# VH-VL binders against C2 domain-containing protein 3 (C2CD3): the designs that were tried, part 20

Target 1, 169 residues: C2 domain-containing protein 3 (C2CD3), of Homo sapiens (Human) (q4ac94r1171to1339)
Amino acid sequence: SSGLLDVGLRYRRSPRTAEGVLAARTVSISVQIIRACGLQAAAKALAEREPALQFSATVGVNASVTTHLSFLPQGEQRRTHPVACSFCPEFSHHVEFTCNLVTQHCSGEACFLAELLEFAEVIFAVYHENTKSASDIISIESCKEYLLGVVKVPTKELLIKRSGITGWY
Key: E = the ipSAE of ESMFold2; O = the ipSAE of OpenDDE; V2 = 0.75 times the mean of E and O plus 0.25 times the DockQ between their complexes.

## First folded at step 11 (VH-VL; framework fv_ficlatuzumab)

Design q04 (from p04 with heavy chain Q50M; at its last look DockQ between E and O 0.50; V2 from the best seeds 0.00; counts 0 for: pae E 4.9 > 2)
Fold by ESMFold2, look of step 11:
Structure q04 (fold): chain C 169 residues (1-169), chain A 122 residues (1-122), chain B 107 residues (1-107)
Amino acid sequence: as target 1 above (169 residues)
Amino acid sequence: QVQLVQPGAEVKKPGTSVKLSCKASGYTFTDYYMHWVRQAPGQGLEWIGMINPSGGYTNYNQKFKGRATLTVDKSTSTAYMELSSLRSEDTAVYYCARVPYGHYLFGAFDIWGQGTLLTVSS
Amino acid sequence: DIVMTQSPDSLAMSLGERVTLNCKASQSVSSYVSWYQQKPGQSPKLLIYGASNRATGVPDRFSGSGSATDFTLTISSVQAEDVADYHCQQYNNWPYTFGQGTKLEIK
């Protein structure tokens, strides 16, 4: 889809103690959602199929971003608040996911986080959230979220690039 | 038209394997998660596992203890579930279902295939 | 595993009556519950997600509510086409789990 999202990913492992034993068995995956651009093109493209978006595609979208690690369940998903009426929102949002170095799959089998990161992704979904109006409150129609685009960033580079991954996607 | 197409039926003997297919159309295949759910005769729905077609990540229900393998073919927009060491208790309708990305939508199955009836008997 | 328990197991209603179906989780699932309608011989169809959000194309007589462990699906005015099995599902934790279902019939 069209549009770009400026994000950063990093993780930090616990430093080893003087005896060479890890001080903690957790890591933090730090996610920064800085800004987006080009959302008007995405909104116009979607409005071709969604007449309800025609006004927003002209004046600005109420953008929000959800962040999900592919190996974590719904309860771990994070979301920015919406930035009203913009095609180039500045989110300046930061979130950390705390992960154990040794985790369990749904199967109950223990595995190392490195094995999960080899195939996993950080998924960013950019939405337009229509505001409620007096008409919507009177009508039975619910407020909807409209997907503007998805950015998927593989996590395997985090195993190699200690400084993390940053840029526009 | 968003659609998940599955074969109607498969018959297999105990101890063998089956590979069930699910052909997606009408949407961008890699923008949705694919899940598999089964329903034994007279029983409720049971989650088998999921695959992220974009990165290939998979997660499985522990009940299947390594017997289930989920794969995708992105070039044909087709998801596959292979189930090995079949037992008569595996007789069920097997559904593929997609899950959208989204805050409240992630984990909800918004489109289902029609299901494949797998019968495991001699 | 989080156990989802539905009640009642079956229910027979007159046209136009209000129906309330219950689903109870063995531990908190926040608001991450979906409801499905499954007509005889058909695959399930999503009705409600996030406990209370109506899926696209679902009639407004269907509504959902609840949080944490207790969830309900309400049909405000039952119609003949609503004859089906109804399933709840939690998606807060792996593995995803379903209730055993509630069968709705019309007298």
Scores: ipSAE 0.258, ipTM 0.720, lowest interface PAE 4.9, mean pLDDT 82
Fold by OpenDDE, look of step 11:
Structure q04 (fold): chain C 169 residues (1-169), chain A 122 residues (1-122), chain B 107 residues (1-107)
Amino acid sequence: as target 1 above (169 residues)
Amino acid sequence: QVQLVQPGAEVKKPGTSVKLSCKASGYTFTDYYMHWVRQAPGQGLEWIGMINPSGGYTNYNQKFKGRATLTVDKSTSTAYMELSSLRSEDTAVYYCARVPYGHYLFGAFDIWGQGTLLTVSS
Amino acid sequence: DIVMTQSPDSLAMSLGERVTLNCKASQSVSSYVSWYQQKPGQSPKLLIYGASNRATGVPDRFSGSGSATDFTLTISSVQAEDVADYHCQQYNNWPYTFGQGTKLEIK
């Protein structure tokens, strides 16, 4: 749970081409995952209970970051490419989440995106990938990963700030 | 020790409402989402809905058509599910279950309550 | 809603045999599938998440595989303590949905 993540969030309306009937009724939440730092402390803490991480906690972690909007299903989650052997990885990753202006998730009634954003959060999870810790690995997704930390950024400020939300978290 | 504690049983008449509790202990309540799942006798599991740690966001299975209301009390680390307009078909064991953050974990229920048996009968 | 269909509905196996439980999704759910074990009179217990990740404390004899629409839970050598109902779940889309369950018994 140690370390910091440099991120940026922006709210924008962007016309979508040929993405369905609801394209005109959508907006985009833009997420930038820039870099992380201070991941060694998290790795060391984790290595106390995961011996397989002792080497990585000393030399460097293979870090990736998942991004998820709290009101979207898990299938909408995005993930950065892994940055190998670093406690201060630079990702330079950009993701856009397409969100409907109106949804039906709120108590069976119509719910506007603004209402969702008032209580929503962008969830970032930083992982270390250890290929040596997993058996019969055939893909990156099958590799054992270790959660180094989680960052939760409330989206309520997107309703007010046109410049978006930026900074270290 | 991480646990979710639920009352053992509730008996209600059709048309009434019930509010089930789920008390969390052994972990930071606000670090997990809470979901509710029910299981009718001899049947499979059915997802009811979820609530975020702050209690400001809920998502419901539309099958319940607004009959279910999820809330949380952070001060007591307790989640609640209220089900109104009860029917005999609502007879089931109702579980609360937490969901951790994680790439493949968000949506997986890693800890369950022992469940509350709700019996709806005339 | 995404329909999760498990097969078989019930299975009786001998001790030490390999057990294979299947779960099919009506549409792609990527790898966002979990498996639960539910022993008689108990609440479900998480076995597998993300289709192939073993939950903490789960014996090595349990393994999960699959992606998109076809998923499998395997018990390499079934033990007496494995008698239970097994449930698959998708969490790729709202609403989350479960299979109807598979009952595993020992002969």
Scores: ipSAE 0.335, ipTM 0.817, lowest interface PAE 2.2, mean pLDDT 89
ESMFold2 (binder alone), look of step 11: mean pLDDT 93; pTM 0.954

Design q05 (from p04 with light chain N92Y; at its last look DockQ between E and O 0.63; V2 from the best seeds 0.00; counts 0 for: pae E 4.0 > 2)
Fold by OpenDDE, look of step 11:
Structure q05 (fold): chain C 169 residues (1-169), chain A 122 residues (1-122), chain B 107 residues (1-107)
Amino acid sequence: as target 1 above (169 residues)
Amino acid sequence: QVQLVQPGAEVKKPGTSVKLSCKASGYTFTDYYMHWVRQAPGQGLEWIGQINPSGGYTNYNQKFKGRATLTVDKSTSTAYMELSSLRSEDTAVYYCARVPYGHYLFGAFDIWGQGTLLTVSS
Amino acid sequence: DIVMTQSPDSLAMSLGERVTLNCKASQSVSSYVSWYQQKPGQSPKLLIYGASNRATGVPDRFSGSGSATDFTLTISSVQAEDVADYHCQQYYNWPYTFGQGTKLEIK
């Protein structure tokens, strides 16, 4: 009933320009959003309760993917460009999340990034953008979005696999 | 029917600990994050923390300085919040609330428990 | 922490009037703002998420707008059942924070 998302995750030591002592204590989680497939089934299922999607469920969806790490604030969320009129969109999108090696994210105690990654996940949400449903023309963010599916990838394997995590989810 | 069920009330002495429960039903427990929010009498809402029932990841409001501990029992679809070193200021209604995945949904509380009134008094 | 400030603290309106509730963030929170309705003796109910998205089952008379620091919840025609406390929340950054609430009454 849902499609698949081809993604890649990689743990990288930050080669970023030195912005101070804090920059030296950061790493990067690299995320690749490559492509999706099988989005028609998801669109058709959604069209049963959203009549506005009946046309798109037949012809093709305007797909975009949001990505964020579960332990980072929502402000760090990233989004791909939309791929128009396709049930198998090619995104070829790359994003990097800067993470502190040490954080006080835990219950008042400092914890290492490795501890967070043990329990964290990368969250992908695939959306269809319907510009015709938008009453506000000011921004794409004002357009009506329909959630086609969610993919959750645990990050714990990044602690073991130097090559990262890749595949269809 | 999606619902979060909480006990009605708890009474505790200062310096003790309390463990509040939140039983989820009507949905897949591990597909939503569980948050805890409290509300002192006549006051606004205050976020305590969150837990991902799937992986066990937790995040806390630092205001509680380690006094709050969130856990889950997946087998019973129950979330727990333990609060230690109780103070009179901890008197409040404590809510559990789920958060769905989504672009603008991840952080919004779409379903709430009825809340547990915790009274801390000598 | 990001401070959310609601205004007014309380409001009394006549039936059928347009109600405007404001919420201001101490810093930009993009569109990561939600609004809740809390009737007396009840738990909060989600009205708006993402600043302008109406939650499922919420009447059309409720609408949300705003971005960055200034947000508004509007009731186009207030009804008797709308008597409640209204809370705004940001979930842009840790920790999540709420406004102090606005009490809406009917004259």
Scores: ipSAE 0.744, ipTM 0.901, lowest interface PAE 0.6, mean pLDDT 92
Fold by ESMFold2, look of step 11:
Structure q05 (fold): chain C 169 residues (1-169), chain A 122 residues (1-122), chain B 107 residues (1-107)
Amino acid sequence: as target 1 above (169 residues)
Amino acid sequence: QVQLVQPGAEVKKPGTSVKLSCKASGYTFTDYYMHWVRQAPGQGLEWIGQINPSGGYTNYNQKFKGRATLTVDKSTSTAYMELSSLRSEDTAVYYCARVPYGHYLFGAFDIWGQGTLLTVSS
Amino acid sequence: DIVMTQSPDSLAMSLGERVTLNCKASQSVSSYVSWYQQKPGQSPKLLIYGASNRATGVPDRFSGSGSATDFTLTISSVQAEDVADYHCQQYYNWPYTFGQGTKLEIK
C-alpha cells in the first residue's frame, strides 16, 4: 500500500436534463476526491528511474487526480487542480457525472444504467506534475507528468447502497 | 518486454464467424484497456471496440451492428475478438492495441499487435 | 462520427527538409489527438499523444501541435527511415476515428 485515496461515490437523482435517444430523466454519479496519503513511496519508486523526481521524492509531489467512468467517453474525464508539494494532499474536490437512466454506446445497444454499473468502475489516476516557469508553458503537460498510482472502485455497490460508497482505496 | 502477439492469417467464407486472439505479455493485463482496430487493404484504420479486462466492460463501434464480440481470459492474459456474419468487406488486417491510463494517454494506442490478416472469400 | 481529414494525401521530400502534416477534425476534439507512423508491412507506432506529447523512444525531430480542430505533425529534418504512412486519430468521443493517412516518401 504505497498510497491511498479517500473518496466517496453516490448514485442519486440529478436535477439536470439530458437529450437524445435517452429517457427524459437524468441521474448523477457524484464523486468526491477528498485526499490522498502515502505518496512518498510511489514517488521514490519512480525516482529510481527518473532523475527529475529525486527532489520531489524527498520534499513532496504536486499531486493531481484524474477521474473517469469506464462507460463514458474520454472527453468526460475530469481532473483536480494539483496540490503542491505534499505526500498527503487534500483535494476536497467534487465532480458530477450526469448520466441518463437508459444509455447507449457506440455499439448500438440500448442499456439501462443499472446494467452498466454492474460491470463498470470509477478509475482514479494520481499524477505528479513538475510545474515549470511561465516560459515552459508549452512543454509543461508533456514529459513532466508522472503516474503515481491507479485506483479502481467498482460501481455495482451503488445499486444497493443509498448512502453510497466511502473510504480509503 | 511489453508485447501483443497475434496469429498471422485466417481465411474464412462469407457468412461464417472468426475468433481472433491477442496474447499480452510483459505488463499487468488488467491495468490497461484493450482495443481492436482494422485496416482494409490500401485503406485507413477503423476502430472496432474496446474491453476493460478489469470488470469486463465493453464498448463497440456501431458500424459492426453487434457482429463484434470482445472477451478476455485473465488467466492467460489473452484478448479475443469474434466477428460474425462475415462479409467480403471484412477482409482486413485486425490489430489489437493497448491503451494506458493517463489524462492525455487515455485513448491513445501505445502498443500494437503485429496484426492478423483475415481474408473473407468464397 | 467525428471526421478526421488529413492533408496532403502524399508528398515526397528531400533528406533534411522540414515536413508539416495536417489533420482537421469536423468538430472540436480538445487536445485528444494522437499521431501514428506506419511503415510498409508494419503495424502503427504511436508518435504523439495529447496533440503535442512525444511517446517514449520517439526522436526529437517529431513534434505535434494544435487544439480544437486543427492539428499538425512536424518532422524537422526528414530522415530515410521516416518513409511511412502517418495517421492522426481523435479519442475525444466514440467512436474513435482516424484520418485517411498521409504517405511520406523520400525523393
Scores: ipSAE 0.339, ipTM 0.748, lowest interface PAE 4.0, mean pLDDT 82
ESMFold2 (binder alone), look of step 11: mean pLDDT 92; pTM 0.944

## First folded at step 12 (VH-VL; framework fv_ficlatuzumab)

Design r01 (from q01 with light chain N92Y N93K; at its last look DockQ between E and O 0.48; V2 from the best seeds 0.00; counts 0 for: pae E 2.7 > 2, SAP .503 > .496)
Fold by ESMFold2, look of step 12:
Structure r01 (fold): chain C 169 residues (1-169), chain A 122 residues (1-122), chain B 107 residues (1-107)
Amino acid sequence: as target 1 above (169 residues)
Amino acid sequence: QVQLVQPGAEVKKPGTSVKLSCKASGYTFTDYYMHWVRQAPGQGLEWIGQINPSGGYTNYNQKFKGRATLTVDKSTSTAYMELSSLRSEDTAVYYCARVPYGYYLFGAFDIWGQGTLLTVSS
Amino acid sequence: DIVMTQSPDSLAMSLGERVTLNCKASQSVSSYVSWYQQKPGQSPKLLIYGASNRATGVPDRFSGSGSATDFTLTISSVQAEDVADYHCQQYYKWPYTFGQGTKLEIK
């Protein structure tokens, strides 16, 4: 991968709320997706296999980023707003994932969140999304997505760095 | 050309284990999740689990109650599924299938192996 | 587990007819549904992902629609090579689950 993604991760316990007991048993994993750069190389590589992308590889891509925690179901993934026509998009995007302190592995085995974070990852997928033509009448090829790159950030540092992890990946 | 290659058949006795292989070619192995799905004769498809080849992190269908183990060998671009304590109801075709990253594609199986027929009988 | 229920279980169609296959989820799966074609003795092949997006190389006679719990696969003009089992799948939550399948035959 030739591109870089500037992100921040933080681990925070949920404050007390009107919900009481439930809030005391949850934590928030805050994810910041700040910006990306170096996307033109990935776009040019795609355009060699997909000629319809030649213009985007020259002018700029419509970039979005998905965020997925490896220990959560795929339905919990999030995405940024798209940033049009850029190879160095600024997202300035913030999401929170609310997690229980005691979680259930997919295998049905109960475990603590700290055990999951030791080996888990936050996965960022950067992709280009074509927009529809104004007059697309048939139901083909709507909103195609083209993967530009994947960034994986281990979560183990969250166990010792309470103030979080920030940097380019 | 993108391919997932699996052995055609395996025969095992109840109570034993099997380790099925799936060799990937034509793409960057660590850029896709690998999943395993089985299909008993005349029945529907059943998801077994997934593995992220880069970090080795796995998630399993709890119906297998810890009997399934997914692993990868990055140096040979090969995924493995081990199933222990075999029973006659484990007789099925076992597929490996890959999942791309993305928003709409993530979780859809875009390429499948041809499947391995596992027969569990005395 | 999220149950995916397909209807009908089977049907026989004449060439050129429009076919609509249904898939219902036992709870909302957003748009995280895919459709697969499985010809006799072969592996499944991805047709539709994200409820409505056609996979690369799939003929434009195949289309998908729906969200939340009700999903359809439509073949606008059935061809002889479309004889197969068709499966829907949700990938919203673990475990991923498939419908029981719909068998399409030509009269």
Scores: ipSAE 0.486, ipTM 0.797, lowest interface PAE 2.7, mean pLDDT 83
Fold by OpenDDE, look of step 12:
Structure r01 (fold): chain C 169 residues (1-169), chain A 122 residues (1-122), chain B 107 residues (1-107)
Amino acid sequence: as target 1 above (169 residues)
Amino acid sequence: QVQLVQPGAEVKKPGTSVKLSCKASGYTFTDYYMHWVRQAPGQGLEWIGQINPSGGYTNYNQKFKGRATLTVDKSTSTAYMELSSLRSEDTAVYYCARVPYGYYLFGAFDIWGQGTLLTVSS
Amino acid sequence: DIVMTQSPDSLAMSLGERVTLNCKASQSVSSYVSWYQQKPGQSPKLLIYGASNRATGVPDRFSGSGSATDFTLTISSVQAEDVADYHCQQYYKWPYTFGQGTKLEIK
């Protein structure tokens, strides 16, 4: 309903040098955001409620994608650079999340990352940046953002597939 | 109409357990995270934990040290919070609240239940 | 844990006056702050999210501002129905934490 997002997820051992016990206890979740398509339908739907988006729904949206791991705090989310005036933006964005092998998310009990990944998800949110509201191109946070769609990818397959998870969602 | 329905009150003795329910309606239950927050009489709000109804992922405030357990029943769109080893200090109104996806929105509680008053007394 | 400190603890204002409520974080929480209104005997209601975004259905007289550690909720012209406790919340890091609340009364 809100288009499709081409993404890749990989589970990687952290190449961190032995700087301590903590370095040996971390891994990296690699996320690739390749491209999106079909964003016009989402923009049109949103434009019905937001007249300010009528022009963008016709010409093209300024799309960016946020990535969040469900078991990490919101402050750890990452965001792509915006791709201007496109309903099929290519991002070619790569981000890595450092994760602890042992976490404290189980009410004081130690939980292994594998246990978290069994139930966790990677959350992608596609936004349109309205240039009319942009006071500063550098400060994306000052612009009004419109959510075009959300993609949720379960991480459980990372426990099985060494090659990772790839595809359109 | 989106709403979260909770029982009005529960009375328990110290050392026992309670399981509070939160029935969701008016929206797709699995599209929103469910959080639990409590408020002692005359006090501020305290975050207990969260659950993703879709995948079952949970996260807890370490203050509860394993006493809190969050679960969901997708078939009935109901979230549950079990609190064990009850203490008098656990006397509070317990709220369920949903969190939507969104930039700067994921983490904000946009819909709340009416709350369940839990009284723990000997 | 990140400590959210609200000020003042309580205040009484006259109808039509400008009300300013403050919330300070013990460390930077970026813009991941929300404000809630809680009327007596009711559950909290979301007013502001992301420090400055007004939730759906919230009157224009409510506005949020701030970043990093200092946040403000402003009521441009306080109304009788605004009598409530107001809570700030951070959702930048686990665990989510709230301020102690500010009680707003009308003189």
Scores: ipSAE 0.770, ipTM 0.909, lowest interface PAE 0.6, mean pLDDT 92
ESMFold2 (binder alone), look of step 12: mean pLDDT 93; pTM 0.953

Design r02 (from q01 with heavy chain F106W; at its last look DockQ between E and O 0.04; V2 from the best seeds 0.00; counts 0 for: pae E 4.1 > 2, placed apart)
Fold by OpenDDE, look of step 12:
Structure r02 (fold): chain C 169 residues (1-169), chain A 122 residues (1-122), chain B 107 residues (1-107)
Amino acid sequence: as target 1 above (169 residues)
Amino acid sequence: QVQLVQPGAEVKKPGTSVKLSCKASGYTFTDYYMHWVRQAPGQGLEWIGQINPSGGYTNYNQKFKGRATLTVDKSTSTAYMELSSLRSEDTAVYYCARVPYGYYLWGAFDIWGQGTLLTVSS
Amino acid sequence: DIVMTQSPDSLAMSLGERVTLNCKASQSVSSYVSWYQQKPGQSPKLLIYGASNRATGVPDRFSGSGSATDFTLTISSVQAEDVADYHCQQYNNWPYTFGQGTKLEIK
């Protein structure tokens, strides 16, 4: 009754430069958002509650995907460009999150990234931007986005799997 | 021929319940939303709710505060609207109407039943 | 709830005249407005959907226009058979709501 998201996660070491203290203390989490499928079911379900979405639920959604690492601030969230009018959008999007090897928990305690990744997750949220129904000349804010679905991928496997995490979720 | 057939009239006492029927024919029952709309004498149209015959999902006008219950019988292609705790103000013609999918028609009632006159009186 | 206000409440026109019926929404409903014709003793009949799309079988003299909050149903040349109540409806938001109706009569 819901769609799937094809994603890839990789743990990458930042290039060590002899002079770059920052490079030595950071790593990158590479996220690939490849494609989604089956978004029509989600759109139809949502359209039952949001009548303005019934058109999009029929012809296609304008899908974008937000990516957030659970241990990073909300401000580090990234978003793909929207793919228009498709229930099977291909994003071919790549994003890298720079992560400190050592960080501080909300509790104030120092924590290694490995510890964070053991319990962390990558959160993907698929949104539909209702541009057609939002053709309101009165207010720019009339354009609404609607959550089609959320995917959470645990990051713990990044610590042990060199090839990373790939697949449909 | 596509049609929605409703009983002609119902007479009920205040405080009782009524279950109105809407028999669909001439099309695939589960491919359209079924809505219910009422019209008090000399008044405008008032939306009651909708049901998706396929999954049974419903939306209601909150004005009815749960007094309205929409159901379907897929085997007979019949939609039902039950209204409880009837009041004199519920006196109206009650219509069932289908709503198609696609483009800008999803909220438009393209086929209507002939309506059932519900009279609520002591 | 979105309030749909029709104007005028009633009008009497001569045969062949241009008729303009208005419907105003209390907030933007985009183009998700339908118009219905209801002849005396009959069920409503869909005329226009999506603000400006004529339903199948509807005569060319009927047309719809408008967006956001202001909508219009026009009969280019009113005929005797056009005597009816006309209802506008928004389906942009739950609950769906109708105007109070406009009664069209022929002089």
Scores: ipSAE 0.228, ipTM 0.742, lowest interface PAE 1.9, mean pLDDT 89
Fold by ESMFold2, look of step 12:
Structure r02 (fold): chain C 169 residues (1-169), chain A 122 residues (1-122), chain B 107 residues (1-107)
Amino acid sequence: as target 1 above (169 residues)
Amino acid sequence: QVQLVQPGAEVKKPGTSVKLSCKASGYTFTDYYMHWVRQAPGQGLEWIGQINPSGGYTNYNQKFKGRATLTVDKSTSTAYMELSSLRSEDTAVYYCARVPYGYYLWGAFDIWGQGTLLTVSS
Amino acid sequence: DIVMTQSPDSLAMSLGERVTLNCKASQSVSSYVSWYQQKPGQSPKLLIYGASNRATGVPDRFSGSGSATDFTLTISSVQAEDVADYHCQQYNNWPYTFGQGTKLEIK
């Protein structure tokens, strides 16, 4: 709810095919997930509805962050390693999305990446991964994930700011 | 608590358009994707497309090329699907469904509307 | 498009029996598979997401497993209220696609 996430975004074009033809050309969108803070308020708010979070809301959450580009499917999302027992985790995580300069919607319609970036977002989801007991680990069950917050950063500034976008969101 | 409310039925003639509504309540509308799925009588489920209410970005199933348009009204927490150039084979129940953010939850439809039966006939 | 193929098409079981439903993807979908229960005249209800995670409010008798291309939904002890169509869905890539469904009935 009132947490903050420190991130950075940049992109670099690769002009190895620079003739302006609609042929695919690869660009990289770099995403830095540096740290978060203020997660206790979000954990306490969620614990009012989810008793399993009461202890974590008091002592610290096992925070993870996923990153998703709005024009890519969920299979392309990336995730940090969890940082245990903290309300101010340091992730120091860097991911790189390789994108075609000419892309297609799922409808098959071709468009330039710049057209997508005008309205697209980088979406960060911050969540707690509940700590498993020894019995749960033996049963090979997945951890429950509890959403602490969502941060959405518009990508349109990447078209203008050559140094990229950084800061708290 | 969380619900998606759709009108029960619509009847249209071939060649016309329809705009179906889906009113969300009980959650923060812009924190979930909204999807549309249809089911012809006695048939399976077919994904139409999605809209991100925050930025308005949409993705469509290519089968509906140029005919389906997804929009949202954030002030009323309402999603819309317009389908143009209606054909008799568009007769189906049309569901709205939401998708939460989460590592494994993104793409799973956790809440469904009760559906609108669209009948396209002369 | 990724094709999701369910088997069997239909199944009739006695109360209390174990039911296994299968879903096969035409290419790897990692663990991005969900399962839905659709009772007659109703909208689908999410049972399983991420191949193996039980959705909120879903009874313990439902479980899911699998990865890559082969997925199963298991009902450990079928009850009368479990009469429904069951659908698998992949969400690894667009367009999202559903299996054709498996109809579960009680003998």
Scores: ipSAE 0.331, ipTM 0.752, lowest interface PAE 4.1, mean pLDDT 83
ESMFold2 (binder alone), look of step 12: mean pLDDT 92; pTM 0.948

